VHH binders against Bark storage protein B (BSP). Designs and how they scored, part 1

Scores and structures below are computed, not measured.

Target 1, 288 residues: Bark storage protein B (BSP), of Populus deltoides (Eastern poplar) (Eastern cottonwood) (q09117)
Amino acid sequence: AHLRLGLVFTSDNNERALQDSGLYSPDSEDSSVDIAGRRFHSGTLNGSSIVYVKTGSHSVNMATTLQILLARFSIHGVIYFGNAGSLDKKTMVPGDVSVPQAVAFTGVCNWKKFRSEKGKLVFGDFNYPENGENLLGTVEYEKIKMFSPSEAPKEVFWLPITKSWYNAATEALKDMKLRKCYSDECLPGEPKVVFGSKSSTSDFYVRNKAYGDFLNDNFDAKTADTTSASVALTSLSNEKLFVVFQGVSNVAGETSSNSRVSYLASYNAFLAATKFINSIPTPRLACE
Unless a header shows other numbers, all headers, positions and changes below count from the first letter of the chain; antibody chains are not in Kabat numbers.
F, E and O are the ipSAE of ESMFold2-Fast, ESMFold2 and OpenDDE, as the mean of both directions, binder to target and target to binder. V2 is 0.75 times the mean of E and O plus 0.25 times the DockQ between their complexes.
[cut] marks letters that were taken out.
The coordinates of atoms that the task and the answers printed are left out; those that the model quotes come from them. Centres of patches stay.

## First folded at step 1 (VHH)

Design a01 (framework vhh_7aqx_2)
Fold by ESMFold2-Fast, scan of step 1:
Structure a01 (fold): chain B 288 residues (1-288), chain A 125 residues (1-125)
Amino acid sequence: as target 1 above (288 residues)
Amino acid sequence: QVQLQESGGGLVQAGGSLRLSCTTSGFTFSDYAFSWFRQAPGEEREFVGAISWSGGSTDYADSVKGRFTISRDNAKNTFYLQMNSLKTEDTAVYYCAAKYSGEWYTLSPDEYDYWGQGTQVTVSS
């Protein structure tokens, strides 16, 4: 018997990239199982045995779905591919793929009290700019408690990608050529794989340039998404190998990707994930 | 003006019991999680135990687990540390602390909003 690799992603664009590749072949029997409204697909990706699932967006959907995957299937390790926003246009632009070395939750915050008095919470229209300043000095970013079977609970901010898999990815993808055009839409430059960055995860999209600049300047974070730290926390808590591939679909606060650029980012992340999967040894589970 | 006031400290023989109280004023008691810390001479303030804002969760340092119990009384704006089977190594100044935001407790004293003045507990052989 063979252990499978878990392939996880959040969106229809990610799933379409997988389907459009023509590299996935479902198992001849029992190729899908529905659990808690989520469909888990068993098959091969360019010859490698996988289970893939579309999790839905944001941290809770990813964590819940990934825990189901790890509890119900014999999974050797987790490969995530998806989309992210660049926080530093000098290092990454739309179409590029980020392979981070560490990820963190930047949406788990303490909202500090006022110095002089309680103050007043004023609601406005969420779609319209409020006059004022980005007052990040009132927000304290929190470490999270990580539980695992082999260690006492500990508080962590940066969640490291599995060292062996990060190294394998850097070797497998070092000279990788990514797709530049989809239909009649082409990226302005040659897309590239960027290694060794740090990534931020929050349950809000980072569309504010000042906040994106803050994450880059203060945390050295180069990408932002709604998912990667949930992949990391869940995988580490289960002591599973994992790696993250992020297709850059926009620059936070500066550019909005059109649907084709977003799809191209998804496709390039998928290509990187597939090349990594094909580079690692086939895992095997001993018979009872 | 916010105030946390400890009471119930003092001298006790090894194997004995003490109940510490922390009475609070100047804030909405039910909005806060509470912790006890202690500090022996020459040492950092060490976490002893915590209770969540709802009272539904408690946690303790390994050195006191099974011997100490933390509780809260929202009607009295007071929370407690029941200390049983006291040992000489429990000798320290005990501080109560209040936390509004984030995790309901942390091991770092720097993350707490309000502190009491401390009460001395001395356990003799």
Scores: ipSAE 0.000, ipTM 0.087, lowest interface PAE 20.1, mean pLDDT 84

Design a02 (framework vhh_7aqx_2)
Fold by ESMFold2-Fast, scan of step 1:
Structure a02 (fold): chain B 288 residues (1-288), chain A 123 residues (1-123)
Amino acid sequence: as target 1 above (288 residues)
Amino acid sequence: QVQLQESGGGLVQAGGSLRLSCTTSGRTFSEYAFSWFRQAPGEEREFVGAISWSGGSTDYADSVKGRFTISRDNAKNTFYLQMNSLKTEDTAVYYCAADLTGSYWEPDEYDYWGQGTQVTVSS
């Protein structure tokens, strides 16, 4: 037997990109296993052995599904592809693929009463109570406690992508040509792979420009999603190699992208993930 | 329900050392994460250091990293703040705090507090 690569993503849109590619071949007619309502598919992706699963969006669905994958299958490492919003349109625009070097949870916070020294977030026109002080409060970001088999528990904010796999992705994807058009919808410019950025994960979508700017200016985060830090924390906790590919589907605070641009972002992330997967060897489970 | 009592405060010269102790009563000591906070005259209460319920994780304010060490002794139901290379800016009332939810650096999140112990660092 041999170790497989785990391929995880959240949505039907991501699965359609995989299916539309024609690159996936199941090991057999019965190579799918249902566990806790999730369907795990064993097969090859352009010749490389994988197990893939659609996890559902947001941190808990990803963490739960990925832990099942790692506990029930012989997985060498984890590849995630999905969608993200750009926090800096000068760096990334819809259709581009981000390969972050680190990801963090920015949705784990203490929400406190307003204190002038600590500032406050402004959320549209909402003000409660309507009369008196604005009680929206202040937000203070928290580190996450990380457990692992060979290391003492520690508090971490930035979760680093596996250095060797990040470097391999950089080499495999340099000068990569991404898809510009899907059906009759085309991107205004040529999409590109962007390396080395930091990414923000929360269980809410960053659609407010002021908050997106805050994340870019204060955390140096270039993308936002609902999943990547959950992939990172779960993989690091299991001491598994992992890498993240984010297709940019919108710019935070701007009009939502149309469904074709969102699909194209998913497809480009899938193409990047596939090229990476085909660039790395999968070691044998037994070395004899 | 837990009660906390600080000891070890006092007057010390700049460059000196002081060890604060916080002794607990009530619930099982090993179930709590512990923190030290301080409050200087006219200032808000600020985080100093924390130790997790397992003792495997510690965290410190940047102003005290490398100078202060937090530790716990489950056999004695006591946790400590070892303060080295003290500066006049370290003058404050020091409070110990406990919670069951883990190690947190925010004072508003702690329901169990000691009475405070004065630390005065003279030039």
Scores: ipSAE 0.000, ipTM 0.090, lowest interface PAE 21.1, mean pLDDT 82

Design a03 (framework vhh_7aqx_2)
Fold by ESMFold2-Fast, scan of step 1:
Structure a03 (fold): chain B 288 residues (1-288), chain A 126 residues (1-126)
Amino acid sequence: as target 1 above (288 residues)
Amino acid sequence: QVQLQESGGGLVQAGGSLRLSCTTSGFTFDDYAFSWFRQAPGEEREFVGAISGSGGETDYADSVKGRFTISRDNAKNTFYLQMNSLKTEDTAVYYCAAGTYWDSRTLPSAQEYDYWGQGTQVTVSS
């Protein structure tokens, strides 16, 4: 039996990039399956057998959908593409594609009282209650427990991308040309692929510059999204190969990108994912 | 530098009392919350009781409520577990722990404590 690659993404813009590419071919007129309100599509992407699904945003939607994919289909490994915000505009700007080496949940926290010397977070201008004492306290980031079939549960913060697939992506994408323009809208610079970064996942959008700067300065995180660590945790828990491609759609703390720049980010992430898929070895018959 | 040291364990008959002490050094005592945990043979470590950094709030496991009392002496950098009406089921190694302040919504888990003592054996005979 032939293993498929699982291709996952969150949004209509991501799906539109896939459809607009013209590279996807369904196996048949009836090659989709609906499970738990989610539609799974079986077909080929530029000749490679895949199942793709739109998961919805945020950690729970991604984890739930990905677990359904892995439980119901014979999946060799998981390729994620989607959008992210840049936490460091010296490293990457809208239109660029980030290929992180590790991702972490930065939204799983122990909320402590102010009487802690270390672990204090300084947020931007948000203060609750407004004009009152800030009683939010000190936020301490937590490790999460990871389960897998072959080893005892362990506490982890950084979730590593599969080393072999990360290395394959680095080789496949080293000279990649990304899309600069969509219709009349063009990016100001030449978009590029950035490797080896770390990424932050939380169920809130990082639109506050002070918090974005904090994540960059203290965690060396270069991108923020709502899903990548869920891809990592779910894939690692199932002992599946995975890789993440993030199209940069905005810079944390700056004016939101327009819809065309967001689409270009989605499209460039899709192009990177597709080039990676075309570069990896196909499963052999012995790999049933 | 940080150290927690238990004392006061031993053998006692059912219905008796023991007082455990945990003496601390190497940190600012008033900034920490304190707890007692216990581990019976062949079982996992379980929560017994906790006292907040201010000393104003205490929490106990249901199995020890009304029998055990946790207290702290900030001047001596020491906290205590007074154990009354001991039962054979209380036989365990008792550990003291220190960690960050917590709110009152959840019982502190073992993972929330940064510093631990070596443990002291309490044996309750019938």
Scores: ipSAE 0.000, ipTM 0.089, lowest interface PAE 22.4, mean pLDDT 82

Design a04 (framework vhh_7aqx_2; at its last look DockQ between E and O 0.01; V2 from the best seeds 0.00; counts 0 for: pae E 13.6 > 2, placed apart)
Fold by ESMFold2, look of step 2:
Structure a04 (fold): chain B 288 residues (1-288), chain A 126 residues (1-126)
Amino acid sequence: as target 1 above (288 residues)
Amino acid sequence: QVQLQESGGGLVQAGGSLRLSCTTSGLTFSSYAFSWFRQAPGEEREFVGAITWSGGDTDYADSVKGRFTISRDNAKNTFYLQMNSLKTEDTAVYYCAAEFGYDYRLPTSPSEYDYWGQGTQVTVSS
């Protein structure tokens, strides 16, 4: 049997990018399967065999749907695309695509007792006009335990993107031209693909500049989203190859982009994912 | 372009101490795990010790445990090897190395590190 690539994303806007591209062809009229309320689509994306699924928002929806995909289909590896916020406007602005090297859950933490000296995020440091004592105290970020078939469970914070696929993406996407305009709205500059970043995942959107700056300064995170670490954890636990493509739709602390810029971010992430998918060979009758 | 540069080597008497420094440029220092290796003439590079990106975990070769300490200073983009109770067998060229940091086992093989310094000579006389 042929191993296929899994293409996963969370939102209607992501699916619209795929549909608007005209690059997807279903294998047949009856090429979708409903499992646990999700619809899995088998077909080709610009000639490459895939199974795609819209998972729903946030990490729990992604992880449960991805686990079904990996358990019920013959998947070689996982490609995720979706939107993210930039935490560092010097590195990335709306319309750019981020290809991170690692992602982490940054919403898994211990809210320490008041006056604990152990917390890394100290709310008093963000008081205006002066930092200092604050009744919210401090938050200490926690590692998570990762389970896999071939290793004992281990505590991890940074979840690594598959090195071979990250390297392949840097080659396939270097100097890639991305879409600058949608309808009557154009990005102010040429959008680009940015490699080598770290990314933060939590179950909340990071729109607050002070917290975004904290994540950037203390974790070197350049983007924040709600899903990428769940893709990483699930893929690593199943020992599957994976890669993440993030379309930047906003910058933490700045006015949210309009719906056209947000769609353009989704579309550019989709273009990067598609070019990557088309650049890698399709395995046949191989172990996963 | 990523560059690592060692300093602090030299000649020291057995029982003495030295502190090696490795300064870095062209990488995001807080994202990397760092390691020290050493190589005596005619030998392969030997693992000395490593420190995670967070600075929370360290690992040392048995031959140096209790005598050598690795630390990092993120503000100066520099990491260090404090060498105490030096022995003549510690004579070698010492190299710093870097690999993108994950919270997993620190690798001990030279082939697993992407970036290397030029080396600094440490000579321990009896």
Scores: ipSAE 0.000, ipTM 0.272, lowest interface PAE 13.6, mean pLDDT 87
Fold by OpenDDE, look of step 2:
Structure a04 (fold): chain B 288 residues (1-288), chain A 126 residues (1-126)
Amino acid sequence: as target 1 above (288 residues)
Amino acid sequence: QVQLQESGGGLVQAGGSLRLSCTTSGLTFSSYAFSWFRQAPGEEREFVGAITWSGGDTDYADSVKGRFTISRDNAKNTFYLQMNSLKTEDTAVYYCAAEFGYDYRLPTSPSEYDYWGQGTQVTVSS
């Protein structure tokens, strides 16, 4: 049996992108399996053997679904594509695709008591019209415990993308042309693939500019989503290769992009993921 | 102390153009969305247009759409209202306004604005 790649994403729009592309072919008319309320689809993406599953939003849904995928299917590596917000408009804008080199859970925090020891995020620094004390006090970001088969549990903040796959993506997607238009609407500029960034993941989506800027300034995070770090943590815990593709749908602090732009971002992320998938070899099982 | 000051108003003939400026001080310019309002004699103050903190989005009243354009210059702490194809019904006192925070929506309600200018008179003659 051939090992397959796991393709995971969160939303109906992401699934729509996969379906609209015409690049996915199921192994059979009914090549799906339902497990724990999730539907796993076995087939080929432009000739590459995959299993894909829509996980739903947020970290727990992603983690539990991905763990099932890895436990129940012969998966060589994990590819994620989805949507994210830009925390730096100068670096990336809606329609762009980000390939981050590392992701972190930025929602893992201690929320400090009022007038207790100060954390990294001081709410009083963001008071209006003037800075001062705030009853919300401060938030201190924490590392997470990462488990793996080969070593003792360790505390980590940044979760690195698989280096070999990151490099492969950089090469495979160099100068990749993304879609600029959807229907009658076009992006104001030529969308691009952006490499080398870091991404923030939390169970709350970042739409606030002040907090977005805070993340960018303090953690060098350029994008924010709700699931990428979950992909990373789960993959690493299972010693699986993984890579993340984020279609930028909006900019933190700005009005929400329209549905067309959001879909275009999703589609571009899918295209990037597909191109990458087709660029890497799938190993065979040792018995074959 | 926060101040908003309008300038550029005056008398103009119908069909003409005028550019208003709103210069701000005492606030972090990049953290504000800005809007223009106008009030004709005997009328209520009405929304003219707005621009987001990033300048990425603008919104205009239907009555001025296609004729007026709002822009901002963060380096100068100033935002503008370019008025083209002016009509007599555009005669009013024009006010600039600032809303603190970040624009998950464009400002529309006057009560949501934190600061206002004193206004500048625009008169369009036939």
Scores: ipSAE 0.006, ipTM 0.245, lowest interface PAE 11.5, mean pLDDT 90
Fold by ESMFold2-Fast, scan of step 1:
Structure a04 (fold): chain B 288 residues (1-288), chain A 126 residues (1-126)
Amino acid sequence: as target 1 above (288 residues)
Amino acid sequence: QVQLQESGGGLVQAGGSLRLSCTTSGLTFSSYAFSWFRQAPGEEREFVGAITWSGGDTDYADSVKGRFTISRDNAKNTFYLQMNSLKTEDTAVYYCAAEFGYDYRLPTSPSEYDYWGQGTQVTVSS
């Protein structure tokens, strides 16, 4: 049997981009499987064999759906595409696609009373300036325990994208042209693929400029979303190759993206994912 | 864009100490893992020591473990190699290197590092 690539995304906008592309072809009229209320579709994407699934938003829905995918299907590796907010408008703006090198959970933390050691930052500790009653305190970011079949459990903060697939993506997407317009609405500049960023995942949306600036300044995080670190943790735990494509739909702390810009972000992330998928060889089982 | 510059090399007697510094520019220092490699004449670059982006973990070659200490100062965009109990076998050109940082492991192969300094000579006399 052939190993397939798993293509995962969270939202109706992401699925609409896939559908609008016309590049997906089902293996047969009944090649979908429903598991735990999720529908898994087996087919080809511009000739490459995939299984795709819409996972739902946020870390738990992504992790649960991806684990089902990896446990029930013969998947060589995982390709995620979706939307993210920019944390640095000098690096990327709406319509751009981010290909991060690493992702981290930034929503797993202890929020403690402010400590007396001002100006000393250690891993996971960030001091807030005194604010009124000192109730804001110190935020201590936690590492996540990662389990895998071949290694003892370990604590990790940054979850690395598979180096070989990250490198393949940089080569495949070099000088890639992205979609600028949807109907009569166009992006102000030429959208581009941005490589090598770090990404922040939390189960809340980063709509506050001060917090977005904090993530950029202290973690060098360039994008924020609700899912990418779940893709990373679940893939790494299963020892599966993976890569992440984020379409930038807004800038943290600025006006929310309109629906057309959000769709363009989804579509551009889909285009990047598709070009990557078509650039890698389809693996086969040894007895095949 | 990205530059790494070593300093602190020189001549030292066996049993002595030396501290190397690597000053960086053009990268977000806190996001990178840093390492020291060395190269003796006619040999490949060999791993000496590394520190994670968070500073929470270090790794050393067996030949230097217990004698050398790597550290980082994010406020100064500089990382260090404190070399104690130096031996004549430690004579080499020392290179600093930087790679996008991860917590789960430290790169120990030269091919894994994207950015390199120009090297600084360390000579340990008997």
Scores: ipSAE 0.000, ipTM 0.318, lowest interface PAE 11.6, mean pLDDT 85
ESMFold2 (binder alone), look of step 2: mean pLDDT 81; pTM 0.829

Design a05 (framework vhh_7aqx_2)
Fold by ESMFold2-Fast, scan of step 1:
Structure a05 (fold): chain B 288 residues (1-288), chain A 124 residues (1-124)
Amino acid sequence: as target 1 above (288 residues)
Amino acid sequence: QVQLQESGGGLVQAGGSLRLSCTTSGFTFSNYAFSWFRQAPGEEREFVGAISSSGGYTDYADSVKGRFTISRDNAKNTFYLQMNSLKTEDTAVYYCATDWEYPYGLDASHYDYWGQGTQVTVSS
């Protein structure tokens, strides 16, 4: 049988970018399937066979939707595009697209009483700059357990993007022109694709500059989102190829960004995902 | 292509010091975390120490903690293992390794890129 690529994203803005592109063509007027309140669309993206689905925000919605996709459709691999916040404006700014090499959950923690034993990574007291009378204890970041069909369960922190697909993306996107303007509004600089960064996923938004700086300084995380590590964990657990494209919509710790910049980030991430999809051979199963 | 090459190994007396270097090429050095592993004859490769890509976090095996220090120099695309108060038990081939995975407590099997190794022999 023929295999499709799974295209996943979380939000209405991501779907609007796909629809506004005019590059998606449904297989038929009745090629959508509703499962558990989610709508799965079968079609082609600029000639490549895909199934796409809007998952909803945060780790559980992504994991649940992606598992349905992988269980119900013949999927060769998973392409995620969406939005992220920059944790380092020296490396990337709104409008840019991040293609991370690894992603991790940074929202899975043990909150220990003050003077507790050391764990894997101790952040310290939350009452900075001085640990006063209100002692909140220490936060220890946790590995998560990954299950898969072919190997014993293991504890992992960094979830690597599929090496072959990461490499294919770097080759396909190396000279890519991204969209700078939406209507009469334009980004101040030329948007670019940034490769090789690490990304932080949590079920809370990183809008605090001090915490964003901590993630950059201690984990070398350059972007933060609510879903990428969930894409990675679910894909790896199913032994599926995957790759992540993040449109930078804001800088962590700055006030809210313009909605047009957020849409432009979504659109640029979509363009990067599409160029990648069109660069890889059509996956196919054949009889012996 | 990605290359890692160790230097600085050799023979040293117990209680002495050595500094190992790992010079890298073929990738953006600042984006990667780096680790040192060692392998004694007949044993598996064991973790020695790691440094995050930012340099803000370091981790060490209990057996070397307080004696070994890992550091990096992004301008030189090189990272180091300063080994002090060497013991005969530290005798091994030392390997540098890099991966995008956070190397805190990671098994050698998770690393994609390795150097060829450098022999460290500590005599009594």
Scores: ipSAE 0.000, ipTM 0.150, lowest interface PAE 17.7, mean pLDDT 82

Design a06 (framework vhh_7aqx_2)
Fold by ESMFold2-Fast, scan of step 1:
Structure a06 (fold): chain B 288 residues (1-288), chain A 125 residues (1-125)
Amino acid sequence: as target 1 above (288 residues)
Amino acid sequence: QVQLQESGGGLVQAGGSLRLSCTTSGFTFSSYAFSWFRQAPGEEREFVGAISWSGDSTDYADSVKGRFTISRDNAKNTFYLQMNSLKTEDTAVYYCAAHRYVGTSWYEEAGMDYWGQGTQVTVSS
């Protein structure tokens, strides 16, 4: 008997990267299990035993699917790969892979009214002044309560990636060469792995440059996505090891990258996740 | 897959009217906000007008406000730009665009997810 690694991702592009790699081999014809409309696949990834599942985007889809994975399978730890937007062009650009040290929910907040009449802000639907009233107020970012079997519930904002796995990833992926071209599309520069950044998760897409700049300037967040903090919270709540690999597919405030660049980002994140998986030992369950 | 196709462009005399249509397919129309942009010869592409995903809010460039009206028809997966009191300065290629409007985010050119091919509008004096 052995523990498996859980490999989770959200989208069809992420699954296509896995399938196109040719590195996944199912254990048998009947090695998949359907639970709550999600399909869990048991097999090997370049020789390492895994269970993988496509979760769908946004925090609830990820948290629900990951909890099913951890409750129904013997999982040693969780590896997430997926796409994210860059919040800082000087740090990373499309095609790069971010390996964050910590992730946080930035969509859990109290949006409070200003205390005075001068607190009224007038905005249209698009954050532009129009005839009408829209109270932006004061935004207070909330800590989230984390539950676990071994500790009393605690309030946390930054959810740390497992230190041992973060360190293993930095060593395994040091000087890693990523994919530059997909078909006839090539990135303008050489893609790279960026370590040690912080990441922002919300259930809305950060496509507003001003808000992206705010997250970078005030939280030192370098990437934004809709799932990574759910991976972190669910893994930590279950006291499971985890690590996150984010392929940068766009820059906040800019038009979405073309489909080939988005696929390259997915593929590079998958390559990073696979190299990490191959670098760690697979523990075995003791039988006596 | 996802497609946006403009129609209704052409030649019109100053003071006239024209209605542009943008027919869409390949995504859930009611979940998207829509915009019109235009590009005159030798100039940068500029914003013209936008309508929110709910249809409750619209916005226009100052140069067209009061003359142009944007609208949407969810049953037909189509949105429109009604252009009245046309001026020679309105001569441009007009592009329709779509973006997933979540929260209070930009409808700027950089925020658009999908674009049409463009349709020519020429206003003669």
Scores: ipSAE 0.000, ipTM 0.105, lowest interface PAE 17.0, mean pLDDT 82

Design a07 (framework vhh_7aqx_2)
Fold by ESMFold2-Fast, scan of step 1:
Structure a07 (fold): chain B 288 residues (1-288), chain A 124 residues (1-124)
Amino acid sequence: as target 1 above (288 residues)
Amino acid sequence: QVQLQESGGGLVQAGGSLRLSCTTSGFTFSDYAFSWFRQAPGEEREFVGAISGSGGSTDYADSVKGRFTISRDNAKNTFYLQMNSLKTEDTAVYYCAADTRFYSYSELDEYDYWGQGTQVTVSS
């Protein structure tokens, strides 16, 4: 059992980007194993030893799959690539790749009585049971408890990406060229890598512009997804290195993205992840 | 590569019927749930109906429930929207979508694949 990099993603589009690249080569023996209905693939990605798995969307699928990966395989660190929505189209647009510095759960809330003063967010329609008032105005966002082997449990809101791997990604990707076209359809502008943003994770999709604006204005969050904070929490809890690459597939509140743009976002996130993987020392190099 | 292509749209009189088809290629059809969405001029894209990967579950928007039926044919890699008792307010571009997850209710969610759309016009 030599150390490998864990490569995780959520969707068929993410897996198709990996397959279409032609850069993955399965091991000659024990190239895949099924655990709890999830298929783990052992091989090399452009010469680097990896285990990859498609996790499914949302916090529980990601956390469960990633914990199986870390418990059953000898993993040096975790690289996530996937899709996200932009919360600020002045910062990033479809096709771009976000490399966040920190991620947080924004779906863990205390929904107080409508007469509560804390966690005010006044927008949208009236909610059950009382009409005449928007109950969203009483939402209070909560910290999450993080466990680890080396430290006492603590309450955290922002989950930081591993500093050394975030810095390595910044250096490896700052001059990176991303894919602009798929077949005969091209993005309107040149896609770019955006560094240092904060990302929002929830088990609901942020498709409402007012809520997206709220997350940008109040949390300085630039992207939203359903998985990145689960990657962070699970990795930190296991004291594993990790980094996140988000391909922007849509803008919250807009309908401009389509299946080809979503594929380009997946492919660009995959390109960023691969360039990062190729930039860090391999387990074989450490043994020499 | 993955493709979804709608067909069967056109002009029909109120009270009439149309059957839309979505022909797919490039993936294992039986692993996917399928949905129909529509978009009227100047309005947001809205959910119409969905069918699970097994075909055992369906869901419909309240505005079409009892009039529209979604079905699938795994042997033909095609799924359908049978539209009966059409109303002028059903006039829209209809889109097919595919995802590994079955959405029993959705707005404009993150779907793996989308078709290009087919126009349905209902005249009074």
Scores: ipSAE 0.000, ipTM 0.101, lowest interface PAE 21.1, mean pLDDT 83

